VH-VL binders against q9vp47r84to249. Designs and how they scored, part 6

Target 1, 166 residues: q9vp47r84to249
Amino acid sequence: APFLVCLLPMHEQIDPMSALEILKSCDSELVVENSPSGIVYINLPRFKQRFAFVTPPVGRGNELIALDYLKVCDTTLLLTTAAFGDDEIFDRWGQRIFNMMSAQGIPTPVVALMDLESINPKRRPAAKQAAQKVISKLLPEEKIMQLDTASEALNVMRRIGGQKKR

## First folded at step 4 (VH-VL; framework fv_nisevokitug)

Design a26
Fold by ESMFold2-Fast, scan of step 4:
Order: C-alpha cells, then structure tokens, then sequence
Structure a26 (fold): chain C 166 residues (1-166), chain A 121 residues (1-121), chain B 108 residues (1-108)
C-alpha cells in the first residue's frame, strides 16, 4: 500500500495544490498518477516508496470532513505561511482544525512553511521564527521545514517517508 | 461478507426518470465509495459515476453529466442513482460496484446483482 | 480518449491455457484489473493491480502487464471458465474508469 499523506492547510489562503506542485518537483524520475477520488499518487524511485496525497476541503463547515481524512492517513503535512502576517500563521480555520486534531490524537505531523521566498529577504528569518513559535507552542519537538524549492521538497519527502506507516 | 443488493427491474417511458437503489451490508459502508456501471444488452461495461457516502461527494462521467444524480444515505447504508430524460438507448442493466476511496480506488471489488431498466413506449 | 482493445473471442480446449490480451498505448505504465462475467451474472473481480488475485480466485488465473499489452492467463482451463472477460484501468488524464471491449472465452 502507498504511504498516505494528508496535505492540510492551516490557513484558508494556502492552496494545497501549490504545495503538491512543489513536492512533485523533488525528483526528475518521479511518476505521478491522479486517482478517481482526487488522490495524487507519487512513485519516488530513489526512495523505493510510493506516496498518496489527499487534500481535504478546508474552511468553515468542513471540519468533520477534514478530520475523516486525517483519521485514515499515515501522516499529515501541515501547510503554513507567514505571507499574510506573523500573527496569522494559523488563521481561524487553522486554529479550529488543529484543536480538533489534538483532541482526537494527532496523526504523525510534519510542518511546512510556504511562500517564504515571497517575503522581503531581510524579514525571512523573523517570519520563519514567528512560524516556529506557533508550532513549538502546539508541537514542542517539531521543527518547521521550508517548502519553496525542489531541494526543500526533497527534504520534506524524505522526512515524510521516514514516519511510521499506519 | 460484503453484499450489495439492488432494487428490482423497472420499465419506463422515454422522457421519464428512474431511481435505482443499492444497499450495502457487511463491511463498513463509510470506508468505501460506490460507483454505478451500466451494460446495454450484449454490450460492454460503461462507468457512470461514483459517490463517497461519508462525504456526500459525487463525480460523474462527462457523458452523463447533467442527467445523472448519485446520492447516498449513510443511516440506511444505501446509495442511489437517478437517471433523467430517459431514451431507448438507456435500456441496460445498471450495476452498483464498490471501490476504495483513500486506498485502492482503482478497481471494483464487489458488485450488486444488477437492475434491468427498460425504456420503451 | 484512452481505449482498451481486446480480441472479441478466444477458444480454448479443456486443460489448455487461454490468454486474453488487453491492448493500449503504454498500458504497462497503468495498473490493469480484470473481471469475469458469466451469462446473466454480475462481473467478478479476478485480478487486481496487474497480477494480484483476490481471495477465492484459483491460482490458475494470473495477470501480467508490460509495454502496450496486458494479459490475463487462465491455465488448465475448465468448463466453468467460460465467460466474458473485461480489462479495466483508471485513466487519470480523463478522470475516467475505462473498460476493455470484452473477450468471450469459449471452452470447446
């Protein structure tokens, strides 16, 4: 069976499809297949591993549906951004869904920070630190991973592939 | 054991609608998706669409978009397929069939017994 | 549109091997599934993911898939193997389940 990953935006303005496109760039030999249910399968030969990415609906009213996706996944990739301000790493949706996940037991999370390249270079360290502060409060031992380039995507895929399969 | 049981045969006039049911038993209804596949007499299999009952999300083959509606009622573990604006070429056996949706959504592991729908004047 | 071509019929003697082909451009890059349909009955999955056999399917039935041809092989054929056989793939470019044209296997 493939390693099943939930791409979960912690801000409604984050497009999980953008994250998926970056992840697809991690290897020139990667094979992609879309499925009937909207799952995207990625076969990554260099890791000898097959991944399946699912993207639940996000936003108010979609909490229970998102939780149903999370319950069946091997891990979740939390997508965050500082592009909308250091005080909006998690928006209202992100805060709500994270609280619900926490209450039900968090599936093995990996946290990605997107759009850091869209922020003024001088402010990137502060933006990354602000995101890390939010994550450290909620997940004390988790370090955020940047996700903007192919090289960073490969690191994220490696981290995901190292998690325990359900 | 998993079983999909469909409603009985229907005879309909052109221009009318038909609604076929598929009741699932055994296994977890909410863990799977239900597809509808039809077969005209002496012809091959044709996929019409599917639904994920737990989410209420449905997707349809382009050929049937606009005249097919697939729904599900989780409380009764029943999926429904309604086809409107019936034509004589809609005469076929209609099957419900199960797929996974998060894992192994690519094949149909269990099939209903089929429902013959005859469209004639 | 992606289409799976099968021979319309295959005749085989009891105890011999029947081979049913499913042809399409680069089908080896897809996972092929096979269904058996006896007269008046619903289809039954006999091979999934190119070569996996569902529980209850005899070892005489096997599948393979490479290049432009997937093949369902039925060894030591019995009268009860007489049926229509359909191959099937998911075509991600059209978001559609595609079934083959079907092959009628006759055991003579």
Amino acid sequence: as target 1 above (166 residues)
Amino acid sequence: QVQLVQSGAEVKKPGSSVKVSCKASGGTFSSYAISWVRQAPGQGLEWMGWIIPIFGTANYAQKFQGRVTITADESTSTAYMELSSLRSEDTAVYYCARTGYLRSPYYFDYWGQGTLVTVSS
Amino acid sequence: SYELTQPPSVSVAPGQTARITCGANNIGSKSVHWYQQKAGQAPVLVVSDDSDRPSGIPERISGSNSGNTATLTISRVEAGDEADYYCQVWDSSSDHYVFGTGTKVTVL
Scores: ipSAE 0.042, ipTM 0.639, lowest interface PAE 6.6, mean pLDDT 87

Design a27
Fold by ESMFold2-Fast, scan of step 4:
Structure a27 (fold): chain C 166 residues (1-166), chain A 121 residues (1-121), chain B 108 residues (1-108)
Amino acid sequence: as target 1 above (166 residues)
Amino acid sequence: QVQLVQSGAEVKKPGSSVKVSCKASGGTFSSYAISWVRQAPGQGLEWMGVIIPIFGTANYAQKFQGRVTITADESTSTAYMELSSLRSEDTAVYYCARTGYLRSPYYFDYWGQGTLVTVSS
Amino acid sequence: SYELTQPPSVSVAPGQTARITCGANNIGSKSVHWYQQKAGQAPVLVVSDDSDRPSGIPERISGSNSGNTATLTISRVEAGDEADYYCQVWDSSSDHYVFGTGTKVTVL
């Protein structure tokens, strides 16, 4: 029944709670319910969908725990950032976990790029292209989605809701 | 079928710690969370905390934060609840109970038989 | 902070109807679950999500939830219904499972 989504930061400095706050802004009528385990449920009436968001711990030593989250989720929302430059879309953690996901056969994720609105507008196309290039190495047909505004959040939620449930 | 089997009764001195176990069957560890709920003699039910075994993540009721630790061993399908700095008012029956997470409502569908912990001099 | 208030006791004659209330501000916006606990035994879930009966629970037991009051109704009461009953919700604002104060049902 709820779509189970793993919010997976591909950079240790990304706060997944910041991403979740943006996602919560997608509709004034959504209902949010926190769970005892730290899982956040979002009921989005306009799509007739209930989403459950989980966030694994990140960083060295947490790889197997993150993979356990991915194994039970219906989809994964990979969080990338433009805040640290074009060559740091993934940090070492991000590269490591992404390679492990690929090796384990985890289903095709949804990829979000954050912090584009915090950089100079003239640099945004290049930053988005750099992020797309990193993703396309392993997921050539997947297009990166921006995640900074409420309208972008709604597009991300729609994309997530369109994934196949397990 | 689902079964939660707890360790036996304990008698402890004030200031000591107790660790109660809960062995789960029926696929509980792969799909459900384990909560711990206590009940002092003649009193009501009080939630202490929860763990999701596959993630190893635990959350605690504010009243017990800093004094309770809940862990899980997936290889033996056993959850543990350790309560430290015991006081006489910690005398209670301690239950483990299965609760939903991720895809399930937040209720306790199966309960262990309970473990009586007596704290006395 | 969020508290579920139940009457401490309810006495009912065999064959009559017992009603146990669970009161809290705007409890109708939450999902209420009910547990039966017989002396010396672990609690048993008897109503989930306001009105759903788990398999094996008799039709005589039903639940409702609206406004500031959730109610567990036991019709055609039998001696075996004598027990303590607890309501329960998840309170997302405090991230707590909250149990009611409990009601002792005596069948006389």
Scores: ipSAE 0.007, ipTM 0.557, lowest interface PAE 9.1, mean pLDDT 86

Design a28
Fold by ESMFold2-Fast, scan of step 4:
Structure a28 (fold): chain C 166 residues (1-166), chain A 121 residues (1-121), chain B 108 residues (1-108)
Amino acid sequence: as target 1 above (166 residues)
Amino acid sequence: QVQLVQSGAEVKKPGSSVKVSCKASGGTFSSYAISWVRQAPGQGLEWMGGIIPIFGTAYYAQKFQGRVTITADESTSTAYMELSSLRSEDTAVYYCARTGYLRSPYYFDYWGQGTLVTVSS
Amino acid sequence: SYELTQPPSVSVAPGQTARITCGANNIGSKSVHWYQQKAGQAPVLVVSDDSDRPSGIPERISGSNSGNTATLTISRVEAGDEADYYCQVWDSSSDHYVFGTGTKVTVL
């Protein structure tokens, strides 16, 4: 059976399709298959694992639909971005949906940080630490993973593939 | 036991619409998608679209975009397929069929008994 | 568009083997599913994912898929196997469930 992953943007300006393209770059032998409902299947032979990626609609009014996606997934990949500054790691949508998820129990989350390479190299460590500080207040044991390069994508895929299925 | 039970035969005039129902049991609505597949007399099977009831998300074959609407009522475990602007070539047996959406989405494991829709003057 | 071609009919004597082919370019790279449809009845899934048999389907029915041809094999054919058979794939390039043209199996 595939490992079911919810790609959940924690900022409305994050394009989950761009995150998915980065994830697809993790292996040259990766096989991608679109499903009838728009779910994207990724077969990663080197891990002997098949992944299914689903993306709920985002923004005000979509909270209950997003929660329905989360209820059936094995894990959630929370997508955050460094592109809009340290106080925008979660925007208002991100904060709202996260509070609702916490009330219902979050399925094994993994947190990805995108767009760090758009930041001045000298300031990247500080930006990553600021993002980690935001996440640590909400998920004390969770370590942020970068998601900008193919190598980082492989680390994210390995992390989510190593989680227990529900 | 999994069962899909469809509404009865319909006779419709050209230009009208028809709405066919499919009542699901066996836990179908909580973990599966419902698709609609039709078969014109003496012809093969043709997929029209489907719905994931727990998300309320419908998806359609390009040929039927704009004419078909698929909905679901979770409280009654019933999916609906409404086809508008009916023409004589829409005369067919319409089936609902179960498929996965997150697991095993590629085949139809259980089928309803079919609903004959006849479009004639 | 991706099309699955089946022979229109296959005739087979009781106790013999019927083979129904499903042809398409590089169909071996896809998962093929097979349905049996008896007169006046809904289709029934008889093979999923190339060669898996659902519960209740006789061992006499088997599937294979390689290169440009998938095959449904019915061994030791019985009168009750008389039906139309359809192959089916999901074509991710068109985002469509594609059914074969169908094969009428007659047991004579």
Scores: ipSAE 0.090, ipTM 0.672, lowest interface PAE 5.7, mean pLDDT 88

Design a29
Fold by ESMFold2-Fast, scan of step 4:
Structure a29 (fold): chain C 166 residues (1-166), chain A 121 residues (1-121), chain B 108 residues (1-108)
Amino acid sequence: as target 1 above (166 residues)
Amino acid sequence: QVQLVQSGAEVKKPGSSVKVSCKASGGTFSSYAISWVRQAPGQGLEWMGGIIPIFGTANYAQKFQGRVTITADESTSTAYMELSSLRSEDTAVYYCARTGYLRSPYYFDYWGQGTLVTVSS
Amino acid sequence: SYELTQPPSVSVAPGQTARITCGANNIGSKSVHWYQQKAGQAPVLVVSDDSDRPSGIPERISGSNSGNTATLTISRVEAGDEADYYCQVWDRSSDHYVFGTGTKVTVL
């Protein structure tokens, strides 16, 4: 069966489809297949692994729907962004959904940071450090992963594929 | 035994809407996707759209986009198809049919008995 | 728009072999599924993924798919095989399920 991944934005202005396009760029041998169910399948021959990506609706009123996605997935890729400043790594939606996930005991997710390459190069180290500081308070053992380039996408796919399958 | 049981026949006026139900039993509902396929009298099969009940996500054939709404209620193991702005050309038998969503999403393994919807003035 | 073309009808004598074709450009690159529909009844899946038979479907029914033609073959035809038959694919280019035009099989 494929490894089922939930792409969960921790900020309402993050487009999970943008994250998925970056993930698709990770390898030239990668095969993408859309399904009638709206799930995007990615076959990555180098890892001998098939991934299935789902994206829940986000924003106020969608919390229970997002939790239903998380209950059936093998892992969750939390999408964060540097585009809106150090105090908006998680917006109000992100804070709310994360608290609900934690209360349910959902397994440790993988955390990605997007849009770092869109900010001034001199500010990138500080922005990455600020994001890691936010994540470390919520998930002490988790290292944030950058997700802007094809090589970074490959590292994220490898990390996801290393999670325990349900 | 896997079964999909649909609501009874309906007679509707042009311009109205119709809502057909499909109740799943035998472990069918939460682990699978439900699609709706119609068949006009003496004609072939036409896919309208589907839903993955566990996610609540629906997708629709382009021809029906804006007129069809597919929903599901996991607590009652029931999927619904609502078609609005009915025309005489919508007279057909409407079937619900099951597909996988992680495995085997490409074919319909079980079908409901069908619901005849007649649109006439 | 991807279209699956089937002959409107096929007549076959009892005990003989019926062959129902499903034609489309490069259909051999897709997985073809087949449904049997008897008068007044819902369709029943009889072949999935080109040649796989669901539980309960007799070995007399088989499928193949290559090039521009998929074929459903019914060997040693019985009166109970009289039905409409539909082929079906998932078309990745348009992201929709496509059904064939249907073939009425008459056992004479």
Scores: ipSAE 0.013, ipTM 0.600, lowest interface PAE 7.8, mean pLDDT 87

Design a3
Fold by ESMFold2-Fast, scan of step 4:
Structure a3 (fold): chain C 166 residues (1-166), chain A 121 residues (1-121), chain B 108 residues (1-108)
Amino acid sequence: as target 1 above (166 residues)
Amino acid sequence: QVQLVQSGAEVKKPGSSVKVSCKASGGTFSSYAISWVRQAPGQGLEWMGGIIPIFGTANYAQKFQGRVTITADESTSTAYMELSSLRSEDTAVYYCARTGYIRSPYYFDYWGQGTLVTVSS
Amino acid sequence: SYELTQPPSVSVAPGQTARITCGANNIGSKSVHWYQQKAGQAPVLVVSDDSDRPSGIPERISGSNSGNTATLTISRVEAGDEADYYCQVWDSSSDHYVFGTGTKVTVL
């Protein structure tokens, strides 16, 4: 049975398909299969694990639909971005959906930070620290994971695959 | 126990539209997806598209893109398929069929009884 | 486009074994599903994921899939097995459900 992952953008400007392309780059032996329902299956032989990635619609009015995705998944990959500044790791959508999820008891989340490579190298440490501070207030034990390169994608996949399956 | 019940036969003129319904019972409507598959007289099965009702998202076969619209109403556990710009070649039995959407999206485990749509002038 | 070829018909005597093939390049790398359709009725799933039998399907019906051929095997054939049979795969390259050409099984 595949490990079910919800790709949940915490900012409406994040394209979850871009995140998925980065994740696909994690291994040259990786096998990808697109499903009839738009779900992407990734077979990762290195970990002897199959993953199924689902993506809810985002934005105002889609909160209940996003929660329905979360109810059926084994884990949630929260996608955050450094592209819009230190105070907008979550936009209004991200703030709303996170508050709703926390009331429900969300699947064990993994937090990814995208677009750090697009920032001036001298500013990257500060931007990552700012993102981590936001996440630490909401999820005290969770360390934010960078997701821009193939090596980082492999670390994210390993983190996801090491979690308890529902 | 799971049952898909479709609306009755339709006779349509070329250029018109038809909307077929599929009511699901006996299973959790939110746990699966509904596809539409047609079969012309004496011919094989052809997939048209599908919808995941809880998400409201539909996907269509390229051949039908722009002519088919698939919708769902969770409150009534009913999926709909509307096909526009009908031609005589659209004469077929139209089936709704259930798939999983996460764990088992690759096969159709239950089928509706079929709806005959005849397109003739 | 990916196409699944089946023989148009198979004739078998009661108590014998019917074998229905589904041919396509490297079909063994895909999961094959099988449907039984009796005259005037909707299809019924009889084999999923190459060899799994849904609840209520007799053990006489089995499936296999390797190389370029998937096979549906019906052992100890009964009159009630007379039907059209379709194989089916998901083709991820085209994002399409592909059905076989169909095989009419006649029990003599």
Scores: ipSAE 0.013, ipTM 0.595, lowest interface PAE 8.1, mean pLDDT 86

Design a30
Fold by ESMFold2-Fast, scan of step 4:
Structure a30 (fold): chain C 166 residues (1-166), chain A 121 residues (1-121), chain B 108 residues (1-108)
Amino acid sequence: as target 1 above (166 residues)
Amino acid sequence: QVQLVQSGAEVKKPGSSVKVSCKASGGTFSSYAISWVRQAPGQGLEWMGGIIPIFGTANYAQKFQGRVTITADESTSTAYMELSSLRSEDTAVYYCARTGYLRSPYYFDYWGQGTLVTVSS
Amino acid sequence: SYELTQPPSVSVAPGQTARITCGANNIGSKSVHWYQQKAGQAPVLVVSDDSDRPSGIPERISGSNSGNTATLTISRVEAGDEADYYCQVWDYSSDHYVFGTGTKVTVL
């Protein structure tokens, strides 16, 4: 059976399809299949794993729908971005849904930080630290993973594949 | 075992609409897609469209785009298929069937008993 | 656009093996599923993902898929195997579930 992954943006300006395109770049031999419902299946033969990616609607009023996606998924990939500055790793939507996830006992997520390569190299450690600080408030043992390159995408896919199925 | 139970047979006039229901029991309604497949007398199976209830998103075969509407009510575990502008060629048995999207996205593991829709004047 | 061609009928004696083919260009690159439909009844899934057998389906029913032909094999055929059989794929180019033309299996 495929490993079901929820791509959950923690900022309304994040396009989860952009993250998915980076993930698709992780292996030249990977096979992508689309379903009628918009679910994206990725078969990664080198890991002997098949992944299914789903994306909930985001923003005010979509909290319960997003939580419904999370409860049927094997894991969640939280998408954060450095593009809007260190104080806006999560926007108000991200803060709200993150707190609700913790209260509901949703499975331990994997956390990705995008757009790090679009900022000045000297600022990247501070941006990564800001993202880690936000996440560590509720998930102190979870380490953020960068998601900008094919090499980083492969590491994210490996981390996702290591989670337990529900 | 999972069961899909459909509404009863319908007789409709050309130009009218029909709405068929499919109630799911056993298994997890929200973890699966529900599709509609029809079969005209003596003919083969034809996919019309489907819906994943938790997403509220329906997808339709091109032939039926604009005439078919598929909806779902999670609170009652019921999916619906409404076909408008009925023609005599729409006389068929209409089946609902479950597509697994967690285990496999591309096959129909359980089927309803079928609903005969007859379009005649 | 993509079409699955099956023979209209297959006749087989009890205890023998029935083979039902499902033909299409490069069908071996797709996952093929098979359904059994008895007269007046809804279809029943008998093979999924080329060769997987759902719970409750006899071991004598099996599937294979390579090149331009998928095959459903029913060994040690019984009277109860008499039915119409349909293959099915998902076609990515059309975003369509495609069913085969169907094969009527008669047990003589």
Scores: ipSAE 0.007, ipTM 0.510, lowest interface PAE 9.9, mean pLDDT 84

Design a31
Fold by ESMFold2-Fast, scan of step 4:
Structure a31 (fold): chain C 166 residues (1-166), chain A 121 residues (1-121), chain B 108 residues (1-108)
Amino acid sequence: as target 1 above (166 residues)
Amino acid sequence: QVQLVQSGAEVKKPGSSVKVSCKASGGTFSSYAISWVRQAPGQGLEWMGGIIPIFGTANYAQKFQGRVTITADESTSTAYMELSSLRSEDTAVYYCARTGYLRSPYYFDYWGQGTLVTVSS
Amino acid sequence: SYELTQPPSVSVAPGQTARITCGANNIGRKSVHWYQQKAGQAPVLVVSDDSDRPSGIPERISGSNSGNTATLTISRVEAGDEADYYCQVWDSSSDHYVFGTGTKVTVL
């Protein structure tokens, strides 16, 4: 069966399809299929795994449906961004859904930080620390992963594939 | 046993709308997607659209976008298809049919009995 | 648009083999599913994912798919096999479920 991954933006201005394009770049031999339900399937031969990526609607009023997605998925890839500065790693939507995930007992997610490559190299450590600080409030043992390059995408896919299926 | 039971036949005037229901039993309604497929007399099968009830996500075939609305009520395990601005060419048997959504979404494993909709003046 | 072409009809004698083709460019790269529809009845899935047979479907019914042609094979044909048969794929480029034009199988 495919490993089912929820791409959950923690900021309404994050396009999860942009994250998915980076993930697709992780291996020249992977096979991609779009499904009838709008789910993207990725077959990754080097890991002997098939992944299915789904993204819930985001924003005010979509909290309960987003939680329903999380409950049926094997794991969640939380998407954060450095594009809006160190004090806006999460927007109001991100803060709300993150708090709700904790209350509902959703399994430990994988956390990705995007857009570090668009930031001055000297600012990147500070941006990563700001993101880590936000995540550590709820998940103190979880380390954020960068997601900008093909190499980083492969590391994210490996981390996802190493988790237990529901 | 999985069973999809549809509402009864309808006779409608041109320009009106029709709403057909499909009640699922024998399986977990929230684990599957429901599509609507129609068949005009003596013609082949034509996919109209589908819905994933747990997500509330509906997708429509290009030909029917703007005229068809597919909804679902998880509390009653019932999916609905509403077709507006009816024409005589919409006379057909309308089927609901089940697919997976995350695993095995590619084929229709169970079908309703069909609902004949006749559009005439 | 991606279209699945089937012969309009196939005639076969009892006990013989009926072969129903479903043609499209590179259909062998897609998964093909087959439905049987008897007069006045809803379609029934008889083959999924090219060659998988759902429980309750006899071994006389089989499927294959390669290149530009998928085939549904009915061996040792019985009167009860008389029906319309439809192939079906998901076309990911158009995000559409596509049904074949249908084949009427007559047992004579």
Scores: ipSAE 0.039, ipTM 0.634, lowest interface PAE 6.3, mean pLDDT 87

Design a32
Fold by ESMFold2-Fast, scan of step 4:
Structure a32 (fold): chain C 166 residues (1-166), chain A 121 residues (1-121), chain B 108 residues (1-108)
Amino acid sequence: as target 1 above (166 residues)
Amino acid sequence: QVQLVQSGAEVKKPGSSVKVSCKASGGTFSSYAISWVRQAPGQGLEWMGGIIPIFGTANYAQKFQGRVTITADESTSTAYMELSSLRSEDTAVYYCARTGYLRSPYYFDYWGQGTLVTVSS
Amino acid sequence: SYELTQPPSVSVAPGQTARITCGANNIGYKSVHWYQQKAGQAPVLVVSDDSDRPSGIPERISGSNSGNTATLTISRVEAGDEADYYCQVWDSSSDHYVFGTGTKVTVL
C-alpha cells in the first residue's frame, strides 16, 4: 500500500508543489501519477515503495480541514522556508496549525527546510538554527532536514519511508 | 451492503438549476470519494467531477467548470451535484458513483440508481 | 484528448464467447476497468485493474490489457449478459476519468 504523506506548509507563502518538484528529482526512474482526487502518487523503485502526497488548503479558516488530512495520513512532511528570514520560519498560520497538531496527538512529522540555497552561504547556519529552534519547542528529538537538492530529496523520501504506516 | 440512493427525477426549464442528492449507506462515507457521471439519452458515460467528503475538496471536468458544484454533508452521508444554466443538451441521467481516494481511486465500485433530469420548455 | 474506442455492437450466440475490445494508444500502460449496463439500470463494475473480478462477478467474465488494446471476455454467454459495456481509464495528463464509446452486446 502507499505511504500517505501530507505536505503541510508552515507558511502561507510556501507552494507545496515546489516541494513536490524537488522530491520528484530524487530518482531518475521515479514514476509519477496524478490521481482524480488531486493526490500525487510517486512510485520509487529504488526503495520498492509507493508514496501518495496530499496538500490541504492553508490559511485562516482551514485549520480543521488541514487536521482532517493529517488524521488520515501515515505521516506529515512539514514545509518550512528560509526565504522570509530567521524570524519567520513559521507565519501565524504555521504557528497555529503546529500547536493544534501537537494538541491533537498527531504522529511525529518529518520537517523540511527549503530555500536555504537561495540565501547567502554565510547566513545559512543561522537560518538552519532558527528553524531547528522553532521545531524543537514541541518536537525536541526531531531534526530538520534540508530540501533543496536531489540528494536531500532522496534523504527526505528515505526518512518518510521509514515511518510506520497506520 | 453498500448502497447509493439518489433523489427523484426532475423536469427543469432552460436557464434554471438542478440539485441532485446521493445518500450513501452500508459503507463508511468518510473512507471514499463520490463522483458524478451523466449519460444523455442513447449516449455514453461522461464524468463531471467528484469530491472527497473528509477533505471537502472537489474536482471538476473542464467542460463543466463554472456550471457544476459538488458538495458533501458528512453528518447525513449525502453528496450533492448542482448544475446551473441548464440547456436542453443537459437532459440526461445523472449518476453518483463511489471511488476510493487512495488505493482504489481509479474505478467506480458502486453506483446510484440514477436521476433523470429533463430540460424542456 | 485521450479517447477509448469500442466497437458499437457485438453479437454472440448463447454458450459462445463474446470479446469486447477497447482501443487506445499505449492503453497497456494504463489500468482498464469495465462496466456492464443493462437497459434502464445503473452501470455495474465487472472488471477492475485490467483483470480483477469484484466479489459476485462470475469467472466467465475476464479482462486483459496489453499494447494498444484492452479486452473484456465473456465466456459461455447467457441471455442475462445482454447489455452495454464500457471500458474506463484515468488519464493523468488531463486529470479526467475517460469512458469508452460503449459496446452493445446482443445475445441471439
Scores: ipSAE 0.046, ipTM 0.644, lowest interface PAE 6.0, mean pLDDT 87

Design a33
Fold by ESMFold2-Fast, scan of step 4:
Structure a33 (fold): chain C 166 residues (1-166), chain A 121 residues (1-121), chain B 108 residues (1-108)
Amino acid sequence: as target 1 above (166 residues)
Amino acid sequence: QVQLVQSGAEVKKPGSSVKVSCKASGGTFSSYAISWVRQAPGQGLEWMGGIIPIFGTANYAQKFQGRVTITADESTSTAYMELSSLRSEDTAVYYCARTGYLRSPYYFDYWGQGTLVTVSS
Amino acid sequence: SYELTQPPSVSVAPGQTARITCGANNIGSKYVHWYQQKAGQAPVLVVSDDSDRPSGIPERISGSNSGNTATLTISRVEAGDEADYYCQVWDSSSDHYVFGTGTKVTVL
């Protein structure tokens, strides 16, 4: 059966489809299929694994729908971004949905940081460090993973695929 | 066993709307998606749209976009299909049918008995 | 738009083999599913994923799919096989379930 991953934006301006396109770049041999339910299936032969990605709607009024997505997923990939500065790693939506899902129980989270390459090259290490501090306050044992390049995408897919299926 | 039970036949006037129900019994309603497929008399099968009750998300065929609404009530295990701005061409048997949503979402494994909707002046 | 073309009718004698084709460009790259619909009844899934038989479907019914043609084969045809048959795929490019035009199988 495919491993079900929720792509959960922690900022309303993150396009989860952009994250998914980066993830698709991890292997030239992967097969992608959009499903009738809006689920994106990715067969990754390199890992002998099949993934199914779901992206809930985000923003005010979509909280209960997003929580319904989380109830059925094997893991959650939290999408964060460096594009809006250190104080916007999680926006108000991100803070709110994280609090709600924490009360409900979070499915095996993995955290990705996007758009680090939009930062001045000399400031990228500091920006990543700042993002890690935000994540460490919410998920003390979790290390943030960069998600901008194909090689980084491969590392994220490997991390996700290594999660225990529920 | 899984059973999908639909509401009874309806006769409607052009320009009105109709709402057909589909109650799932046997299987777990929250574990499957429900689609609506219609068939005009003597014609073939046409997919209209579907819903995943657990997600509350509905998808519609382009032909019906804007005049079909599919909803689900998990507490009663009932899905609904409402078609507005009815025309005589909408006279058909309307079926609800079950698909997976994580495993095997690509085919319809169980079907309701069908609801005949007749649109006439 | 992606369309599945079936012959409108197939006539077959009892004990013979009926073959119902479902044609579309590169249909062999998709999974094809088949439904049987008897007069006044709802459709019944008879083949899923090209060649899998659901529980309760007799071995006489089989499917195949390659290139531009999928085929439903009914061997040793019985009167009870008389029905309309529809092929179906999911078309990822349009995000639609697409049904074939349907084939009426008459057992003479």
Scores: ipSAE 0.069, ipTM 0.656, lowest interface PAE 6.3, mean pLDDT 87

